# VHH binders against 1-(5-phosphoribosyl)-5-[(5-phosphoribosylamino)methylideneamino] imidazole-4-carboxamide isomerase 1 (hisA1), part 31

Target 1, 247 residues: 1-(5-phosphoribosyl)-5-[(5-phosphoribosylamino)methylideneamino] imidazole-4-carboxamide isomerase 1 (hisA1), of Ruegeria sp. (q1ght0)
Amino acid sequence: MMIYPTMELLDGRCVTLDKGNLDAPMIWHVDPVETAKGFAEAGAEWMHLTDFNALQGDSSNQDLVEELIRTAGLPIQLGGGIRSREQAEFWIEKGVGRVVIGTMAAYDPAAVAELAKYYPDQVVLAVDVWQGQVMTEGWRKSGAWTPEAFVKAFGNAPFAGILVTDIDSDMSDLDAQLGLISGLAEQAHSPVIASGVVRSKDDISRLKYLPNISGALVGRALFNKTITLEEAMETAQPNPEPVAEFL
Short names: E, the ipSAE of ESMFold2; O, the ipSAE of OpenDDE; V2, 0.75 times the mean of E and O plus 0.25 times the DockQ between their complexes.

## First folded at step 16 (VHH; framework vhh_gocatamig_d2)

Design j8 (from r3 with Y33S H53S Y98S Q100S E103S; at its last look DockQ between E and O 0.04; V2 from the best seeds 0.00; counts 0 for: pae E 10.8 > 2, framework grips, placed apart)
Fold by ESMFold2, look of step 16:
Structure j8 (fold): chain B 247 residues (1-247), chain A 119 residues (1-119)
Amino acid sequence: as target 1 above (247 residues)
Amino acid sequence: EVQLVESGGGLVQPGGSLTLSCAASGFTVSSNSLAWYRQAPGKKRELVAGITSGGSTVYMDSVRGRFTISRDNAKNSVYLQMNSLRAEDTAVYYCVTSTSEGSKTFDYWGQGTLVTVSS
């Protein structure tokens, strides 16, 4: 299973939000560019980047995100404020590896399905869930979709991944988070990436045994030093048994 | 002018306790996130504990259960209660905050207070 070291930006800073609350950020006081280079130096194959200013329609982080794309030394999966084909194409042209799309997908699933076909392996579907409903507009509006209906609306669209977050779950209620993610992974036709569930290396171990989970985001746990990136990636590695093994 | 002043460092035996204080001026601790960092000799600064404006806390794993960050809004101060101290906790401890002017964010660090844990 692949580990996505995850950086969240607000006003040019690495942050973690308290249950998605933009008014109560924890600021980590580390340099974003040096941190991203550290992810590459540790051997991560991808990083995930969320731009919370862009989610609010504020382009203040744009120069920093462009610098991260150019200099981090690994491909970036970018989310936040990508609400049109034009915006997705802007970031792809700047060299981002994948774009993460949620709100546009909820309002125009056919357009996003076409975008995924036109840009193979470059479009990730975001499924952000609050109280059984898919959230849009930066977690400010409850949508008309259940998570299951939302994923089903895309049929066989060739997403690079489906990123699932339960943003209203108590962080101590891991069984509920894993139940949601596992249920969506059973019906999805694209790889599922878990978000918001990794608090320690034990959580990575539990995710490894769920079918159809291709990766996990690890953010807060890296910044608060609960786990190192090296430990996360080592824990996520598959069982080394040979191909010829039967039992 | 934003200022942070740490105090409460000193020499303590292993297993002992200290309380660090961070007195803030020029901003309101209830409206900003604050954190404690430490720097041991020859090492990079590392996060110890943090508190959001909403009151949520974070801790590095090696101090979780031993250290407690807290805030006193009336005194405009942040504290770090350090219990069960170990030799590896020896470091200069800094408090830090960020403030905003328009779209620009600025970090402010205190001068640091030395904690030495030795027999």
Scores: ipSAE 0.006, ipTM 0.409, lowest interface PAE 10.8, mean pLDDT 84
Fold by OpenDDE, look of step 16:
Structure j8 (fold): chain B 247 residues (1-247), chain A 119 residues (1-119)
Amino acid sequence: as target 1 above (247 residues)
Amino acid sequence: EVQLVESGGGLVQPGGSLTLSCAASGFTVSSNSLAWYRQAPGKKRELVAGITSGGSTVYMDSVRGRFTISRDNAKNSVYLQMNSLRAEDTAVYYCVTSTSEGSKTFDYWGQGTLVTVSS
């Protein structure tokens, strides 16, 4: 399983939001560019980047994001506020590795499917789930889609991945979250990336054994030093095959 | 001790220019991210511009193209060049940085400098 070290930006700073609450972000006082470089140095193959300003239609972080793309030393999977083909193409032209599409996919599945076809391996479908419904607009609006119907609507569109987030994110119901993600993964024709479920090494260990899960985002746990990226990546590695002992 | 001292504020006419300075002590500006915030009367404090240790910049949309944040390592200072000033730019402007002290991280704020844009 691939670990996606995750950085979330708000007002040029690294943050973690509790259930998408922009009013009370946990601010991590680290340099975003140096942090990203650190991910690359640690051996990460991808990093996930969410721009919370862009999600709100604010382009304040644009220069920083461009800098990250140029200097991080690893490809970036970028989410936040990409709601049109033009916006997606803008970032693709800027050298981003992948663009994450959420809200647009809910309102215009056909357009997103076409986008995925035009840019194979560069479009990630975001599936944000709350109480059995797909959420849009930064988790502010309940969509008309069930997660299953939503994924099904795209058929065999060549997504680089499907990013599944269970917004409930209750530690007491981790099994339910994993069940949701696993269930969707079974129906998906693209690699599924789990979001919002990793808080410890144990969570990575559990995810590793779930079928059809190709990766997991790790954000908060890296910033609060619960786990190092190296540890996360090591934990995510498949278990070695049993070796027979000969007498 | 980390200290930030802002200067350069004042009264300016719309369309005018002003340069704010923030003199830093107790840390090296090239090693830390710095930012300018502003707070207008009755409004929330908001990010105006920021610069990371690596030199990356961030701007709020309303000031993009008009304001420029820069730093002078030799003077251990950060600046905000403000051009084409508008009435809505009127606010107290603060310089801020975050530093790590042991296992803890702290935000340090200057006292602020008042910018008034009025005809």
Scores: ipSAE 0.018, ipTM 0.296, lowest interface PAE 7.3, mean pLDDT 89
ESMFold2 (binder alone), look of step 16: mean pLDDT 82; pTM 0.815

## First folded at step 18 (VHH; framework vhh_gocatamig_d2)

Design w21 (from j4 with D107Q; at its last look DockQ between E and O 0.77; V2 from the best seeds 0.82)
Fold by OpenDDE, look of step 18:
Structure w21 (fold): chain B 247 residues (1-247), chain A 119 residues (1-119)
Amino acid sequence: as target 1 above (247 residues)
Amino acid sequence: EVQLVESGGGLVQPGGSLTLSCAASGFTVSSNYLAWYRQAPGKKRELVAGITQGGSTVYMDSVRGRFTISRDNAKNSVYLQMNSLRAEDTAVYYCVTYTQEGEKTFQYWGQGTLVTVSS
């Protein structure tokens, strides 16, 4: 399983939001670019980047994101406020590795499917789930989609991945979260990336045994030093299969 | 004690220029994120420009190309050069930084400096 070290930006700062609450961000006292470089140095293959300003229609972080794309030393999977083909193309042209599309996918599945076809391996479908419904617009609006119907609607669209976030989950509902993600993964035709479920090394251990989970975002746990990226990546590695000894 | 003191605000005509200064004490500017925020009457406070520890900058869309945030490590200060000022730039401008004490993050704001752009 691939670990996606995750950085979230608000006003040029690395932050973590509790359930998407922009009013009380947890601020990490680290340089975003240096942190990203650190991810690359640690051996991460991808990093996930969420722009919370962009999510709000604010391009304040644009220069910083461009710098990150240019200097981080690893490909970036960028999410936040990409709600049109033009916006997606903008970032693709800037050299972003992948764009994460959520809200647009809910409102215009056909357009996103076409986008994925046009840019193979560069579009990630975001599936944010709250109380059995796909959420849009920064988790502010309940969509008309069940997660299953939503994923199914895209058929065999060549997504680089499907990023699944269970918004309703807290620490007490980890099993439920994993169940949801795993269930969707079974229906998906693209690699599924688990979001919001890794808080400890143990969570990674649990995830790696789930079938059809290709990756997991690790954000807060890295910044609060609950786990190092190296540890996370090591933990995510599949265990050697026991070799059957034949008598 | 962390302290931020803004200066440089004033009345300026549209198209004019102004440089805001923020003198920092109690921390090193190069080690902290610093930013300028502004608040106009009846409006929400908004990020104008920020500078990261590594020197990366962020700007709100409306000021990009007109405003420049910079820092002088020797003077332990951050600046906001404002060019081509517009009436909509009228606001109280605040310097802000953040510090970590243990597991807690604290934000520190200056007293603000008023920028009025008017003909």
Scores: ipSAE 0.893, ipTM 0.957, lowest interface PAE 0.4, mean pLDDT 94
Fold by ESMFold2, look of step 18:
Structure w21 (fold): chain B 247 residues (1-247), chain A 119 residues (1-119)
Amino acid sequence: as target 1 above (247 residues)
Amino acid sequence: EVQLVESGGGLVQPGGSLTLSCAASGFTVSSNYLAWYRQAPGKKRELVAGITQGGSTVYMDSVRGRFTISRDNAKNSVYLQMNSLRAEDTAVYYCVTYTQEGEKTFQYWGQGTLVTVSS
């Protein structure tokens, strides 16, 4: 299972948001570029990057994101404010490894499916779920989609991944979060990546044993030092076969 | 103790230039993120420009290409060079940094310096 160290940017700073609250971010005392280089040095194959300014239509981080793409030393999947083919193509031309698309996909699934075909392995579908509904516009607007119908609407579109986030504050039980993600992974025709579920090493262990989960985002737990990136990746590796030694 | 003192504000005509200064104490400017925020009357505070610990910069769209944030480690100061000023740039400008303890952020704001762009 692949671990995606995750960085979230607001006003040029690495942040974690409590329940999406942009007015009171937790701001980590680290340099974004140095931090991303650290992900590459630890051996991560990908990182995930969310631009919270871009999500709000604010391009303040653009130069920093371009710098990260060129200098971090690993491929980046980038989300936040990518709401048109032109915006997606802008970032692909700048060398981003993947674009993460949610709102546009909810409003125009056919266009996003076509985009995934034209840019193989470069488009990730974001499925942000609140109380059984797919959320759009950075978790501000409930759409007409259930998660299952949303994923099904794309058929065999060749997404590089499907990124599933359960943001429902009334779902405090990890088992319920994993049930949603596992259910979507069962019907999806693209690799499913879990988001918003890793608080500790145990959460990685539980995800590793679920069928059809290809990866997990790990953000806050890296920055608050609950887990090192090396520990997360080690935990995510397939189990050895100790019974085979005794058979 | 962390303190930030802004200076350099004033009245300037459209198209003019100003340099804002932020003198820092209680920390070194190269070790921290520093930014300029502004607040116009009746508006919320907004980022103008920021400089990261490693020297990367961010700018709001309307000032990109006109304003430059920089730092001088010897004077422990951060500057905002403002060129081609417009009436929309009229605001109180604040120098801002933050510190962290665990998962808690402590933001530090200067008292502000007023920039008025008017003929």
Scores: ipSAE 0.770, ipTM 0.914, lowest interface PAE 1.0, mean pLDDT 88
ESMFold2 (binder alone), look of step 18: mean pLDDT 84; pTM 0.841

Design w22 (from j4 with D107E; at its last look DockQ between E and O 0.11; V2 from the best seeds 0.00; counts 0 for: pae E 18.1 > 2, placed apart)
Fold by ESMFold2, look of step 18:
Structure w22 (fold): chain B 247 residues (1-247), chain A 119 residues (1-119)
Amino acid sequence: as target 1 above (247 residues)
Amino acid sequence: EVQLVESGGGLVQPGGSLTLSCAASGFTVSSNYLAWYRQAPGKKRELVAGITQGGSTVYMDSVRGRFTISRDNAKNSVYLQMNSLRAEDTAVYYCVTYTQEGEKTFEYWGQGTLVTVSS
């Protein structure tokens, strides 16, 4: 299972948001560029980057994101405010490894399916779920889609991944989060990446044993030092197949 | 209970120096990340400098080389030495720390101390 060390940016700073609340961020006092280089030095194969200013239509992080793409030393999966083919192509031309698309996919699934075909392995579908519905506009507005219908609408479009977040569950409801993610993975024809579920090493262990989960985002737990990136990646290593014991 | 009390603000001429102090209680400064933020009138709060529990420091670009954050574990205090002050450094300066209880992180701010650099 692949670990995506995850960085979230607000006003040029690494942050964690409590349930997406942009007005009260937890600010991590580290340099974003040096932190991303640290992910590469630790051996991560990808990082995930969310630009919360871009989600609000604010381009003030653009220079920093371009610097991260150029200098971090590993490919970047970028989300936040990518709402048109033109915006997706802008970031692809800047050298981002993948673009993460949610809102555009909810309003024009055919266009996003075509984009995924045109840019193989470069388009990730974001499925952010609140109260049984797909959320758009950075979790401010509920869409009309159920998560199941949303994933089904894309048929066999070749996404690089499907990034699933259940934002209406807390830590004590991990089984519900995993149930949602596993259920969507049964319908998906692309690899599924779990988001918002890793708080500790034990969460990685639980995800590793679920079928159809190809990766997990790890953000807050790295910045608050609950786990190291090396520990997360080691825990995520595939185990040998179990061997049945017979009498 | 966590408390942070800033002091040392005042009026200073451009090019001058000033030392801010942050007295901490309810935790040990060597056990936590501590930071200085500032807010100028009509502007949003911005990070100025921080010091990790391991002693590593960070600075915003515009103060690097002019400001120095440090701590005194015996006095349970954190300091901001400000040199070569400019008009744009005029702001209320806040001391900030974060604590973790279980999986939750809590943010604490001091009352602030005003620094005015003559324009």
Scores: ipSAE 0.000, ipTM 0.134, lowest interface PAE 18.1, mean pLDDT 82
Fold by OpenDDE, look of step 18:
Structure w22 (fold): chain B 247 residues (1-247), chain A 119 residues (1-119)
Amino acid sequence: as target 1 above (247 residues)
Amino acid sequence: EVQLVESGGGLVQPGGSLTLSCAASGFTVSSNYLAWYRQAPGKKRELVAGITQGGSTVYMDSVRGRFTISRDNAKNSVYLQMNSLRAEDTAVYYCVTYTQEGEKTFEYWGQGTLVTVSS
């Protein structure tokens, strides 16, 4: 399983939001670019980057994101506020590895599917789930989609991945979250990336045994030093299968 | 104790220029994220410009190309050069930094300096 070290940006700062609450972000006292470089140095193959300003229609972080793309030393999976083909293309042209699309996908699945076809391996479908429904508009609006129907609507669109986030997830509901993600993964034709479920090394251990999970975002746990990226990546490695000795 | 003291605000005509200064104490400006925020009457506080520890900068869309945030390590200060000022730039401008203690973040704000752009 691939670990996606995750950085979230608000006003040029690394932050973590509790359930998407922009009013009370946890601000990490680290340099975003240096942190990203650290991810690359640690051996991460991808990093996930969420721009919370962009999510609000604010391009304040644009220069920083461009700098990250240019200097981080690893490909970036960028989410936040990409709600049009033009916006997606803008970032693709800037050298972003992948764009994450959520809201647009809910409103215009056909357009997103076409986008995925046009840019194979560069579009990630975001599936944000709250109370059994796909959420849009930065988790502010309940959509008309069930997660299953939503994923199914895209058929065999060549997404680089499907990023599944259970918004209801509290630590107490880890099993439920894993169940949701695993269930969707079984239906998906693209690699599924688990979001919002890793808070400890143990969570990674649990995830790696789930079938059809290709990756997991690790954010807060890295910043609060609950786990190092190296540890996370090591933990995510599959255990060698016992070799059956034939008598 | 962390302290931020803004200066340089005043009345300026549209198209004019102004430089805001923020003198920092209790921390090193190169070690902290610093930003200028502004709040106009009846409006929400908004980021104007920020500078990361590594020197990366962020700007709100409306000021990009007109405003420049910079820092002087020797003076332990951060600046906001504002060119081509517009009436809509009228606001109280605040210098802001933060510290982290464990999983707690503490924000520090200056007293603010008023910028009025008017003919």
Scores: ipSAE 0.891, ipTM 0.955, lowest interface PAE 0.4, mean pLDDT 93
ESMFold2 (binder alone), look of step 18: mean pLDDT 85; pTM 0.850

Design w23 (from j4 with D107Y; at its last look DockQ between E and O 0.92; V2 from the best seeds 0.79)
Fold by ESMFold2, look of step 18:
Structure w23 (fold): chain B 247 residues (1-247), chain A 119 residues (1-119)
Amino acid sequence: as target 1 above (247 residues)
Amino acid sequence: EVQLVESGGGLVQPGGSLTLSCAASGFTVSSNYLAWYRQAPGKKRELVAGITQGGSTVYMDSVRGRFTISRDNAKNSVYLQMNSLRAEDTAVYYCVTYTQEGEKTFYYWGQGTLVTVSS
């Protein structure tokens, strides 16, 4: 299972939001560029980056995100404010490895399905869920979609991944979050990436054996030092294949 | 004790320039994120520019290319060079930093310096 060390930006700072609440961010006293370089040095294959200013239509972090793309030393999966093919292509041309698209997908699924076909392995579908509905507008508005209908609307579109977040759940309700993610993974035709579920090494162990879960984002737990990135990746490694027994 | 003292505000005509200064004490500007925020009459506080611990910068859209944030580690100060000023830049400008203990953030704001762009 792949571990995506996850960085979230607000006003040039690494943050963690509780249930998407921009009014009370947890702000980490670290440098974003040095932190991303640390992910590469630890051996991560990808990082996930969310730009919360861009989700609000505010491009204040643009130069910092471009610097991260150029200097972090690993490919970046970027989300936040990508609402048109033109915006997706802008970041792809800047060298981002993948774009993460939620709101545009809710309003124009056909356009996003075509984008995924045009840019193989570069488009990730975001499914952000609150109270049984797909959230749009940077988690500010409930959409017209159930999560199941939303994923189904894309059929066989070749997403690099489907990123699933239950933003309503408290982190203490992990079983409910895993139920949602597993249920969507059963109907998805693309790899599913779990978001918002890793608090500790044990959570990675649980995710590792779920069918159709290809990866997990790990953010808060890295910044509050509950787990190191090295421990997360080691825990996520496949087990050796069993040896056949001879009687 | 962490303190931030802004200076350099004043009255300037549209198209003019102004340099704001933020003198820091109780911490080293190279070890902290510092930002300029502004609050125009009747508006919410908004980010203008920020500089990270590593020296990377961020700018709001309307000031990109006109304003430059910088720091001088020897003087323990942060600056905002403001060029091509417009009426909408009129605001009280604040220098801001933060510290963190565990998962709790402590903000430190200066008193603010008024910039008025008017003829």
Scores: ipSAE 0.614, ipTM 0.866, lowest interface PAE 1.9, mean pLDDT 88
Fold by OpenDDE, look of step 18:
Structure w23 (fold): chain B 247 residues (1-247), chain A 119 residues (1-119)
Amino acid sequence: as target 1 above (247 residues)
Amino acid sequence: EVQLVESGGGLVQPGGSLTLSCAASGFTVSSNYLAWYRQAPGKKRELVAGITQGGSTVYMDSVRGRFTISRDNAKNSVYLQMNSLRAEDTAVYYCVTYTQEGEKTFYYWGQGTLVTVSS
């Protein structure tokens, strides 16, 4: 299983939001670019980047994001506020590795499917789930989609991945979260990435045994030093099959 | 103790220029994120410009190309060069930094400096 070290930006700062609350962000006292470089140095293959300003229609972080793309040393999976083909293409042209599409996919699945076909392996479908419904507009609006119907609507569109976030997840019920994500993964034709479920090494250990999960985002746990990126990556590696020692 | 003291505000005509200064004490400016925020009467406080520890900069769209945030490590100060000022730039401008203890964020704000752009 692949670990995606995750950075979230607000006003040029690394932050973590509690349940998407922009009013009281946890601000990490680190440089965003240096942190991203640190991810690359640690051996991460990808990093996930969320721009919370862009999510609100604010392009204040644009220059910083461009700098990250240019200097981080690893490909970036970028989410936040990409709601049109033109916006997606803008970032793709800027050298972003992948764009994450959520809200647009809910409103115009055909357009997003076409986008994925035109840019194979560069579009990630975001599936944010709250109480059995796909959420849009930064978790503010319930969509008309069940997660299953939503994923099914895209058929064999060549997504680089499907990013599944269980918003309702009481972090205390990891099993329920994993069940939801695993269930969706069984129906998916693209690699599924689990979001919002990793707090510890144990969580990673549980995730890695799910055969249909390709990756997991790790954000807060890295910044609060609950786990190192190296530890996370090591933990995510499949266990070697026991070699029968013939005595 | 962390302290931020803004200066340089005043009355300026549209199209004019002004440089705001923020003198920092109690920490090193190159070690902290610093930003300028502004608040106009009846409006919410908004980010104008920020500078990261590594020197990356962010700007709100309306000031990009007109305003420049910079820092002088020797003077332990942050600046906001404002060019081509507009009436809508009228606001109290604040210098801000943050510190962290565990998962708790501590905000430090200056007293603010008033910028009035008027003919």
Scores: ipSAE 0.887, ipTM 0.954, lowest interface PAE 0.5, mean pLDDT 94
ESMFold2 (binder alone), look of step 18: mean pLDDT 83; pTM 0.828

